# VHH binders against q9p4d8: the designs that were tried, part 5

Target 1, 280 residues: q9p4d8
Amino acid sequence: MDFMKPETVLDLGNIRDALVRMEDTIIFNFIERSQFYASPSVYKVNQFPIPNFDGSFLDWLLSQHERIHSQVRRYDAPDEVPFFPNVLEKTFLPKINYPSVLASYADEINVNKEILKIYTSEIVPGIAAGSGEQEDNLGSCAMADIECLQSLSRRIHFGRFVAEAKFISEGDKIVDLIKKRDVEGIEALITNAEVEKRILDRLLEKGRAYGTDPTLKFTQHIQSKVKPEVIVKIYKDFVIPLTKKVEVDYLLRRLEDEEDDDATQKSGGYVDRFLSSGLY

## First folded at step 18 (VHH)

Design y4
Fold by ESMFold2, look of step 18:
Parts: C-alpha cells; structure tokens; sequence
Structure y4 (fold): chain B 280 residues (1-280), chain A 120 residues (1-120)
C-alpha cells in the first residue's frame, strides 16, 4: 500500500497483505522477547535512577525512542500511533503531505495505554523465558519490549483503516446504527466469528512453523519458551478485542466528517478529499 | 437480502468458449470481492477465480490460468467468467460467491449455480 496514493490504502488486497505482514512481525518480536526473563524490574516505577524522569525503565526507553522517531517523521505517517504523545518533537525533515484517507479525528483513537498495560501484565509473563530477573540483559530486554509494543500498536490501530473500509462498504446501514448510538449493533456488524477463527488458525500454523523450521537456529529453544497456543491466546484475548474497540470507537464518530454521505453513495469522498488536498 | 443469480451455462464442445454471468443485489456490490467456484459430481466445491473489489487484482486456480478471465461491471452489478479453451475436466456446476471478509477472505453468500458441460 502507498499512503501517497489514497486509492491503494482501502483496497482489500492491500489491507489483507498488510495485516499478514504485521502478524509476522508480531510473532517474530514475541520470539525475540522470549529469549529474556520476565525481568519485572524493567517495568517497576522508579527502580532505576533516571535523571529528571518518574516512571519505569521501559517507560523512559520507549518515550526516548518516540521522541527521536518523531524528529524523523515517524508519527507523521497515518499508520503510526505514539504511546507518549506529549514527548513528540518537531521533525528535522521536510514535512510529507499525506492525502487524507481516515476521518479527521483518527489520531484521537488511541488505545496504547491499554496495550502497554496488557503487555506488561499479561503478555510478558506469557512469553518470557522465565519468571526471574536477568540483570545482565535489562537493556536488551527493554529494546525487545519496544519492538513488541510498536508492532502491537500498529496492528491494533490498523483497525481504523479496516473500519473506514467497512464504513464505505456498509455506509447506509452503519449510518443508522451510529445515529441510534447502537454500540452492540456496530460491533455485531463488523464481527464475523468465522473470519476470527481463520485468523487464529493461521496464527497457530505460523507459530508451529517458527517452532519447526530447521533453518532457524533458535527454534530448538522456542518450544520451551513460547508455545504457538500462547500466541493464539494473546490474539484472541487482547489483539482482536482491542482492534474491535478501535473500530467501534472510530465508527461512532464517523458522522462528524462532512463528506460521509458522498463516501457512502459513490465512494467519491476520498477522491474529493484527494483533489481538495491540493495534490497535483 | 443478498442475492446472487448465475447464468450462461450450457453444453459446449471441447475447445469452445462460454461466458458466465452473476447478477448481484442486496449489498453494495463495488465494496466486496467476488469469486467463482465449481463442483463436479461427488466432489467438494473448488476455487476457480477471484476478483477484488477494485477490479485491479485477480487470482485463479492453476488449472484455469490463461484460459479463464474473471471481470466485474460495477454499473450493472455483475461478475463474469469468460471461459476459453474449455476441456472436459471443466465440466461442473459453477457458483458465484460474495466475499465478506475484510481482514481475511470469507465467502458468506452463494448463488444456486449454473451447469457447464464440456463434451469431447
């Protein structure tokens, strides 16, 4: 997909390709994190004497990564959502004028606080090599945590793109549900149990492939550290439900944008926005 | 109510051509992927061809590549399957299917089928 070409962003083939690649990234990151102990000191508030900072070592490290990444335009991209929006700084690089594809409030749809909480309390204990401390690897552990968190955030907030695609497809029916503030109706409309089952089945097969691939040197250790069923459970219990929350939150506000009627009838809304954005 | 109605089946000699058509109603046609499947007697339905909602991307099962072309007409709400160089093994009931799945492919509605018989 190309965010400079709006017509490619909501294409179902591109959406599916992106979701599959994000799954692969998440699984790889979990496997990399599984090389370390749980190391609860990484997540304990004020465990280490970090100058001018109150929080955990992970909080500090992630916030510094986000500050630096913002300076090179990472959070200008439509598919990146920060954990610490208040630490972002001005970019050193020329601004990229991405055409508008998502609703104007899309950057307000942010569940990263929930992701961070679930990651430290549920995901880390489930994928770590053991429950203890690993004093000689705290920095490396937290770096692996950053990769996990950023890939989870990207996958879950991609729900905004999926929700916009669903809105365009089911516009008049979704509009009625929004007007009624029918949260349960919206969730039912966007949910398909068989689609969810296929996603989980694919995850199970991917987790098994990483555990049995003879070309991966660390595969001989994965069986005792991360089981494919744990990866599936994390998706089922956390990733999928949070993605749905993102979709519902996005859809409930969708009528705030003035061009939704054109988008539901002719799909001309994003083309009109594209032309109105001043692109050549 | 989603409805898919196939037409264009019939008896054709090997090497001949047929064009199948599927009239779609009850949903926003241009927003969903569409597919053709087929079923020979005593066998399960098998995938033949898929076309994405935009119409710019298509997929085919290996046995029909180069011979069959799937297309869609957003103005008429139709999906077509142009079947060239037909072989006796193409004999089957052909079904039109609607893909609901955004995150992953899932065919939630099916037509009743149109019969294609290819004689030697």
Amino acid sequence: as target 1 above (280 residues)
Amino acid sequence: QVQLVESGGGLVQAGGSLRLSCAASGFKFRSYGMAWFRRAPGKEREFVAYIYSSGGRTEYTDSVKGRFTISRDHAKNTVSLQMNSLRPEDTAVYYCAKDWGFEETYFDHWGQGTRVTVSA
Scores: ipSAE 0.559, ipTM 0.803, lowest interface PAE 1.6, mean pLDDT 86
Fold by ESMFold2, fold request of step 21:
Structure y4 (fold): chain B 280 residues (1-280), chain A 120 residues (1-120)
Amino acid sequence: as target 1 above (280 residues)
Amino acid sequence: QVQLVESGGGLVQAGGSLRLSCAASGFKFRSYGMAWFRRAPGKEREFVAYIYSSGGRTEYTDSVKGRFTISRDHAKNTVSLQMNSLRPEDTAVYYCAKDWGFEETYFDHWGQGTRVTVSA
């Protein structure tokens, strides 16, 4: 997939390849995080005396990473979504002029607050080595958390690209539901239970394969600390539903006009003419 | 209404060739991947060949690689399967299928099938 070449981004083969790679990254990151205890102090607001900051150690560490990464254009890429948009700074590198593949409002579709909440309350307890603290490992634990959070964010917000591909392919079927603001109808139309089951089945196979993968045997001290069934449950209960929320939120706005209104009606008019260039 | 109509089946001697065709209607053909499957007597339906919507990427089951070629014609809304060097083991009913899935493969529509018999 090349974000400088829009025709490669919405190709179904490239979408599936990208989803497969993001699954591998998430599984690896969960295994890395599983070597640490739950470590609730990492997530407790004001547990540590961080100067000029009100929040958790994780909040601080992630926000500083995002501040630095924004200066080298990380959040200019169409597939990166920040957890802390207010800390981003201008880049000092030459701008990259990415073609507009997604709708003009795509950067406003951001569920990272929900991802962070679910990660700390549900995912960490499910994958940690045990309950309790490891005070000597706070930094390493939080760095593993950042990798988990960033890979989850990328996978879930990739739903914007999937939603755009679905709209281009079957837009006539969705337009009436958008006009009615029928959230449940849109979700039902974009959902296929057999597709979801196949995704979960592949995750189960991958989780087992990471335990026997010769490549992973180079770092055998971290292998098989997370049961494959836990990974599947996290996808089923959180990743897939949040991805669908991203898709629905994206589709609900797809008819907006961010330029001069070229529709015969107001409010909810078709807005995405410039994004659809070359794709319709 | 989505319709897939296969044609081109028949009786052929081993080593021979056949070209199957699938006429597609009722959907935006250019947007979807297409596949051929086959069902031998007493067996489950099995994958043969897949072609992505762009037409430049294909996949084949191992037993037909180098002998079968899947192709598509966006102007005619057809998917074809050129079958060369046919073997008695290729005897089956061949089905055309439409892939609806985005995140993963899902074949939501199937043709009625066309029979291919390869005699020794």
Scores: ipSAE 0.493, ipTM 0.778, lowest interface PAE 2.1, mean pLDDT 86
Fold by ESMFold2, fold request of step 21:
Structure y4 (fold): chain B 280 residues (1-280), chain A 120 residues (1-120)
Amino acid sequence: as target 1 above (280 residues)
Amino acid sequence: QVQLVESGGGLVQAGGSLRLSCAASGFKFRSYGMAWFRRAPGKEREFVAYIYSSGGRTEYTDSVKGRFTISRDHAKNTVSLQMNSLRPEDTAVYYCAKDWGFEETYFDHWGQGTRVTVSA
């Protein structure tokens, strides 16, 4: 998909392709992280004497990466959501004016605090090589953590694009639920158990394929460390529910962009107008 | 209510052509992908062709590639399947299906089917 071409962003084929690629990235990142022990010192607040910083080694390392990346426009992209919004700095590069695809409040929909908590407390113990420490690998371990966190964040917050597509397609059904603030009704409307089952089945198959494919990246040794069932469980218990939370949070506010429109007209955002007109 | 009505089935000789049509109503046709499936005597229902909501992207099962073409007409709310170079193994009941899925494919509505018989 091309964020400079809004008509490509809400195309269902492109959405599905993007979700499939993000799955591959997450699986690869879990395999890379699985080479390390759980290494709880990486996540312990003030375990290391980091100057002028109160937090964990992971918190520090990720925040520094985000500060630098913001200066080169990373968080201007519609699909990038920061873990540490308060460290972002103004870019010194020329601005990229992305066309508006999502609702005006989309960058306020941010569950990265929850992702970080779940990652350190639930995901790391499930994919690590074992409990314990590897003090000579702290930097490499934390770098693998960053890749995991960023790919999880991108996948979960992609729910904003999925929610916008659902709103455009089924808006009449959703509008009444939003007006009633019916959170459970919105969640039921956006949920399809068979779709979720197909996602989980695909993950199981991919996890098995990564374990047996001799052309998988660089090393066959990594392929033996992460059980496919663990990947499926992480998606079922955390990724899918958090994605739905993002979708519901996005939809609950969607009429903020529509309050001055005709009630019978399903217009909102720039993409909706030219998708409705047949432009792509 | 969502309604899908197939037409255009019949008896043809091998090597011949047929065009199936599916009239769709009761939903925002432009927003959804559409597909054709078939069920041959004694076999499970199988995928034939898929067309995305935008109309520019299509997918086919291997056995029909180059012979069948799926298309859609947003003005008439119809999906068509042009079947050329028909073979006896193409004999089946053909079904139109609506894809509701966003994250992944899910067919939530099906037509009644139209019978195609290809004689040797």
Scores: ipSAE 0.513, ipTM 0.790, lowest interface PAE 2.0, mean pLDDT 86
Fold by OpenDDE, fold request of step 21:
Structure y4 (fold): chain B 280 residues (1-280), chain A 120 residues (1-120)
Amino acid sequence: as target 1 above (280 residues)
Amino acid sequence: QVQLVESGGGLVQAGGSLRLSCAASGFKFRSYGMAWFRRAPGKEREFVAYIYSSGGRTEYTDSVKGRFTISRDHAKNTVSLQMNSLRPEDTAVYYCAKDWGFEETYFDHWGQGTRVTVSA
């Protein structure tokens, strides 16, 4: 996805391509994480005496990563959502001026708390090499977790782009639902059972294919591989539903910007203006 | 109601050219990618070409690369398939399709098709 080309950001095909790519990343990250045991101590609050920090080892390490990442403009990107927004710092790199393609409140749509919760409680047990602790791999484990979490966050929050694209494409139909605050209607509109089935089928196939990849980054010895069925289950039970939540949450507020635009006689978002300008 | 109406099919000699057109209505045309598919006699439907909703990015099946060109006109709500250097193997019913798949390739509407026959 090229966010400097706003006319392409909400392109259905481009969105699809991005999501598919993110899927690959997630699968690979799960595989990497599968090298390590569940390591509950990594997720336990104040399990370790971390200086000037109250929380889990994962929380600390993730926050430190985000602090660093923020300084290199990671979270200036429209598709990145931090878990710890309070630790972000200004970048020393030249500013990137991304054109606005999402609604003004898009940065307020955040389900990272839920992601973190389900990751540690549900996802890790499913993908880990085994139950229990590996004291010698706590750092590596947490590093792998961060990759998983960030990729999941990006994928799930990409629902904002999907939602925006759907809003533009559906027109009055979705507007009416939003006005009525018809959550069920919105969810129904954005959901296609066949598409979901195909996604899960694809994941199964990818899981099978990728599970044979001998190229692992974090450990010298492969302890375990992620079962394809587990990947499918994770998507079915958590990734897809949370993405839908993001979409619905985004859409429910979408008319806030429309009302403002009407008030300012400013026609639509950049993409809509671009498409309506006759330049394309 | 979404409608896709193909036209431009016919009989053509090998090496000849045809231009297919699909007239779209009932949806925001510029928001969706469009595709052409074809079904040859006794064969399954196969992908031919796809055009993104923005920027004119296109994709083709290998067998038609360099010969076929998919294009779209937002003003007219049409998608076209210019077919050059036609071969007997290109004989098929050609279908226009509307893309809907944000996470997976999925076409939610299809035209009735237009028949293309390429004689040897």
Scores: ipSAE 0.805, ipTM 0.915, lowest interface PAE 0.6, mean pLDDT 91

Design y4
Fold by OpenDDE, look of step 19:
Formats: C-alpha cells, structure tokens, sequence
Structure y4 (fold): chain B 280 residues (1-280), chain A 120 residues (1-120)
C-alpha cells in the first residue's frame, strides 16, 4: 500500500491485497513464536523487578519498542496503531506528510488492549511449543510476541480502511444505518459469509504450506509446529470479529466529519473529490 | 438495480481482433473493481482479466497476457476488453462482473454475456 497515493489507498483491490499479504506476516510470526513455550511469567505483572515500571515484562518491552519505533516515524504511518501511545517520542527524521484518507478521528479507534488480552490468554496457548516456563528464552519469547502483536494490530485496525471504502461505496444505505445507530444493521451490511469462509479456507491452505518452511530455525525443543487449524480458529474467533468491531466503531462516527464539511461547505473527502474528478 | 450489459462479440478469424464493452449501472461504478470472465464450450467459467477501481492496475490470466487489455471509462461507466491476436481457444461466451469483495475476490453481479467465436 502506497499511502502517498490517496487515490489508491481506498481501492478495493489494493485493500484486499494488503490484507492478504498481512496474513502471510501473521502466519510467519506465529510460526516464529511457536518455537517458545507459553512462558506465563512474561505476561505477569511485576514478575520481574523492572526499574521505574509497573507492568509485565511484555508490557515493558513492547513499550520500549514503540518508543524507538516512534522516533523513526512508524506511527506517522496511517496504518499503524500503538499499544502504548503515551510513550511515543518525536521523530528526528524528516516528517512525511501523508494525505488524509481516513476520518479525522481514525487515530482514536484503538482495540489494542483487547488484542493484547486475547493474545496472551488465548492465542499464545494455541501457538506455543508447550505449556509452562522457559527461563532461558524469556527475551526471545517476548520479542516474538511483539512481532505477533504488531502484525495483528495492523491487520485488525486495517478495518478502518475497509470501513471508509465501504462508506464511500454504499452511500445512502450505510448513512441511513449510521443515523439510526443501527449496529446490527451495519454489521450485517459489512459481513459476507461466503467471503469469510474463503478467507478461512485460504488461511488453512497457507498454514499448511508455511508450517514447513525450512527457512525457519527450530530449536531442539520444538515439539510442534503451529497447526493450520489453530490459525484458522484464531482468525475466526478473534481477528475477523475484532476487525468488524473496528469497522463498526469507525462507521458509527463517520458522519461526524460529514457534518463538519457541510458546515464548511467544503466538498466531500479527498477520495470523493478524486473520484469525481474523472482523472482515472 | 445493478445492471451489466455486454456487447461487441461476434465471429472473427484467427489472428483478428475484437473489442468487448460492458455498460454498468445501478451502483457507484468508480468504487468497484470490474472483471471479465469467459466460458468455453464444455468448460467451466474462467477468469480472464480484472481492473482495479482506481483504473491504474490490471490483472490477467496467463493465456491472454500480452494479447488482451482491460480498461474502464468512469465517465461512461463502461469496462472494455480489447482482444488482439485471437485464437480458436479464445472462443467462449464472455461475461462482465462486478467485484464486491474487500477481503476476498468476490463477484456479486454478472452480465448476460456476449459470444466470441474465433475460426481457424
């Protein structure tokens, strides 16, 4: 996805391509994480005496990563959402002026707390090499977790782009639902059972294909690869529903910007203007 | 109501050219990708070409690459398929389709089709 080309960002095909690519990343990250035991100590609050920090080892390490990443403009990107927005620092790199394609409140849509909770309680047990502690790999484990979490966050919050694209494409139908605050109606409109089935089928196939990737280094203690069925279950039970939540949350607020634009007599969002210009 | 109407089919000799057109109505044409499919006698429907909603990106099945070109006109709400260097194996009914899928390729509307016959 090229965020410097706003006319392409909300393209249905480009959104699809991005989502499909993110599946690969997530699967590979799960496979990488599967090298390590569940290691509950990594997720336990104040398990280790971390200076000037109240939280888990994962929380600390993730926050430090985000602090570093913020300085190199990671969270200036429209598709990145931090877990710890309070620790972000200013970048020392030249600022990138991304055109605005999402609604003004898009950065307020954040389900990372839920992602983190579900990841540690449900996802890790499903993908880990085994239950219990692995004291010699706590750092490696946490590093792998961060990759998983960041990729999941990106995938789920990409629902904002999907929602914006749907808003533009559906027009009056979705506007009426939003005005009525009909959450069920919105969810029904954005849901396609056949599409979801196809996604899950694709994930199953990818899981089977990638699970045997010879390029991945397995430790001698690795008992099992991530089962493709577990990947499918994670998407079915958590990724897809959380993505829908993001979409619905985004759409419910979408008319806030329209009201402001009407007040300012300024024509529709950048995308609408671009589409209306006939420059295709 | 969504409507797709294909035109431009006919009989052509091998090596010849045809231009198919699909007129779209009943939806925001600029927001959706469009595709061409074909069904040869005794065969299943197969993908031929796809054009993204923004119009700047296209995809083709391998057998038509370099010979077929898909394009769209937002002002006219039309999608076209320029077919050059036609072969007998290109004989089929060609269908225009509307893309609905955000997370997966899914076509929710189809035209009635236009017949293309390529003689040896």
Amino acid sequence: as target 1 above (280 residues)
Amino acid sequence: QVQLVESGGGLVQAGGSLRLSCAASGFKFRSYGMAWFRRAPGKEREFVAYIYSSGGRTEYTDSVKGRFTISRDHAKNTVSLQMNSLRPEDTAVYYCAKDWGFEETYFDHWGQGTRVTVSA
Scores: ipSAE 0.712, ipTM 0.879, lowest interface PAE 0.8, mean pLDDT 90
Fold by ESMFold2, last read:
Structure y4 (fold): chain B 280 residues (1-280), chain A 120 residues (1-120)
Amino acid sequence: as target 1 above (280 residues)
Amino acid sequence: QVQLVESGGGLVQAGGSLRLSCAASGFKFRSYGMAWFRRAPGKEREFVAYIYSSGGRTEYTDSVKGRFTISRDHAKNTVSLQMNSLRPEDTAVYYCAKDWGFEETYFDHWGQGTRVTVSA
């Protein structure tokens, strides 16, 4: 998809292609992280004497990573959501003026604190090579963690694009539920158990395929393989539910982005207005 | 209520051509992908062709590539299947299907079908 071309962003084929690619990236990142032990010192608050900082080594490293990347426009992109919004800096590159595709509050829909908590408490123990420490690999381990966290964040927050597409497609049904603040009704409307099953089945197949791919498995450590069932469980228990939470949170506020009269009509974001207006 | 109504089926000689049409109503046609499936006697339903909501992307089962073309008309809310170089093994009831899935494909509504018979 091209965020400078709004008509491509909510195209169903482009959405599915993006979700498939994000799955591949997550699986690859889990495999790379699985080369390291759990390494709890990376996540322990104040384990290392970092000047003027209270937090874990991972907290510090990720915040610095995001600060630097913000200066080169990373968090200007509609599909990037920071873990540490307060550290972002102005870019020194020419600004990109992305057309509005999502609702104006989209950047406020941010579950990265939950992702970070689940990642360190549930995901790392499930994919790590073992439960101990690897003192000589602290930096490499934390860099692999950053890749995992950022790919999880992109996939989960992509739920905002999916939710906008669902709103545009089924807006009449959703508007009443939003007005009633009916969280369960919205969740039921956006959920299809067979779709979720197909996602999990695809992950199981990919996990098996990646486990047999010589180019992905070429390592001397032998402790790098992630069981496909672990990847499926992480998606089922955390990725899918958090994505649905993002979708529901996004939809609950969707009428804020409309004129008072438009709150009762079938209107959406920039892409919907583009399609509705035709070429005039 | 979503409705999908197929038409254009019939008897045709091998090597001939036929165009199927599916009239769609009860949903925002432009927002959803559409597909054709077929069921031969004694067999389960199988995928034939898919067209994305934008109309710029299509997918086909291997046995029909180069012979069948799926298309859509957003003004008429129709999906068509142009079937060329027909073979006796293309004999089936052809079904139009609506794809609900955003994250992954899921066909939630089906037409009643239109019968295509290809004679030797």
Scores: ipSAE 0.529, ipTM 0.805, lowest interface PAE 1.9, mean pLDDT 87
Fold by OpenDDE, fold request of step 21:
Structure y4 (fold): chain B 280 residues (1-280), chain A 120 residues (1-120)
Amino acid sequence: as target 1 above (280 residues)
Amino acid sequence: QVQLVESGGGLVQAGGSLRLSCAASGFKFRSYGMAWFRRAPGKEREFVAYIYSSGGRTEYTDSVKGRFTISRDHAKNTVSLQMNSLRPEDTAVYYCAKDWGFEETYFDHWGQGTRVTVSA
């Protein structure tokens, strides 16, 4: 997706393509992670004496990655959401001025804490090569975890774009639900059982396909592969629901921008301005 | 209420051309991709062409590539299918469809269809 072309960002087909691509990335990252044991020590707070840090090895490594990546504009991208926003540094590269496509509060929509928790407690046990520790691969394990977490975060928080697109497309229907704070109604409106089924079916097929000849990043000797059914379960139980949560959370606040604009200038709401600009 | 109304079908000789049109109403047309499908006699409905909501990208089934062109007019809320070099195997009822699938291709509304007959 090209975020410098705002007229294409909320394109339904482009959103779909992006999500499908992210799916491939997630599956690939799970397979890479499956080379390593569950390694609970990586997730235990203060398991290792990390200088000037209070937390787990994963927390430390992930935060350091985000610190570095922030300086090269990773989190200036509209679709990237950090796990540790407090460690982000300013970039020394020229600033990229992405056009605003999402609501003003979009950066406040963050479920990374939940993602991290679910990943370590539920996802890792399902995709790991085995239970227990593999001391000689702690670093590689944690690196693979970071790739998984970042890809999951991106996919789940991409719900913001979906939500914005749905807000624009549904119009009064969704506005009425938001005004009523009808969470169930919103969820029902944004959910299609057939679409979800198709997504899961697609994942199953992709999982099977990836299991035949995966590309390896960390080792040439994969210890195990992720079962396609596990991938499906992860999406069904966690990815799709968390994405839906992001969508709902985003939508519940969507009228805040409209109210602020009405209070300051009787000019058309955010949606009307966006549509009138010819960008969508 | 969402409405899709196809037009432009008819009888044409092999090698001829035809332009189908679908008039859309009852939804924000610019927000959704649109597609053409067709159903030949005794066959299942098949995908023909898709145009993204922004109108900048299109997709086609292999059998119509280079011959068919899908386009849309946001001002008129219409999607069109220009069909050139028509073949007898293109004979079908052609349907316009609205795309709803953000994560998977899913069409939630269909037109009544317009019949295209290509004679040998």
Scores: ipSAE 0.801, ipTM 0.912, lowest interface PAE 0.6, mean pLDDT 91
Fold by OpenDDE, look of step 18:
Structure y4 (fold): chain B 280 residues (1-280), chain A 120 residues (1-120)
Amino acid sequence: as target 1 above (280 residues)
Amino acid sequence: QVQLVESGGGLVQAGGSLRLSCAASGFKFRSYGMAWFRRAPGKEREFVAYIYSSGGRTEYTDSVKGRFTISRDHAKNTVSLQMNSLRPEDTAVYYCAKDWGFEETYFDHWGQGTRVTVSA
């Protein structure tokens, strides 16, 4: 997705394409992580004597990555959300002025804490090569974890774009629900059971395809590095629900910006304004 | 209420052209992708073409690439399918569909269809 083209960012098809692509990334990262044991020591607070740091080895390494990445404008991108916003540094690169396509508070929508918790407690046990410690690969393990976490974070927080697009598309119906603070109503509106089923079916297929050792083609028992069913379960139980949470959280506040726009005589959502301008 | 009304179908000779149109109402047309599907006799409904909500991107089934063009007019709330170099195998009822989905291609509304018959 090209964030410098605001007219395309909230395109439903483009959003879909982005989400589908993110599935591939996530699956790939899970496969990479599956090379290593669960390694609970990586996630234990103060398991290792890390200088000037209070936390787990994963926390430390992830924070250091984010510190480095912030300096190269990673978190200036609208679709990137840090786990450790407090460690971010200013970039020494020229600033990129991305057009604002999301609501003003979009950066405040952050569920990374929940993602991290779920990842270490639920996801890792499901995708790891086995239970227990692998002392020789702690670093590699943690690095793979970071890739998984970042890809999950991006996918889940992409719900902000979905929410914005839905807000624009649904109009009065969603506005009424928001005014009433009807969380259940909003969730119902943004949920399509058939769509979710299709997503999960697709993931199953992808999991089968990507997790298969091509050298085992002739074996009746295709040993997947990561069980496709586990991938599906992770999406069903965590990724989709957390994405919905992001969407709902975003939507509940969305009228704050509309009120401001009305005050400024600006009518309609960003996309609607763009489309109405005849620029495409 | 969402309404999709197709028009432009008819009988045409092989090698001929037709332009189908779908008039959309009851929803924010510019916010949704639109598609054309077709159902040939004795066959299942199949995807023909898709146009993104912004109108800047399109997708086609392989068999119609280079021959069919999907377009949309936001001012008129219409989606069109220009069909050139028609073949007998293009004979079908053509349906307009509204794309609901963000995470997955899902069409939640369909028109009644317009019949296209291509004679040899």
Scores: ipSAE 0.671, ipTM 0.865, lowest interface PAE 0.8, mean pLDDT 90

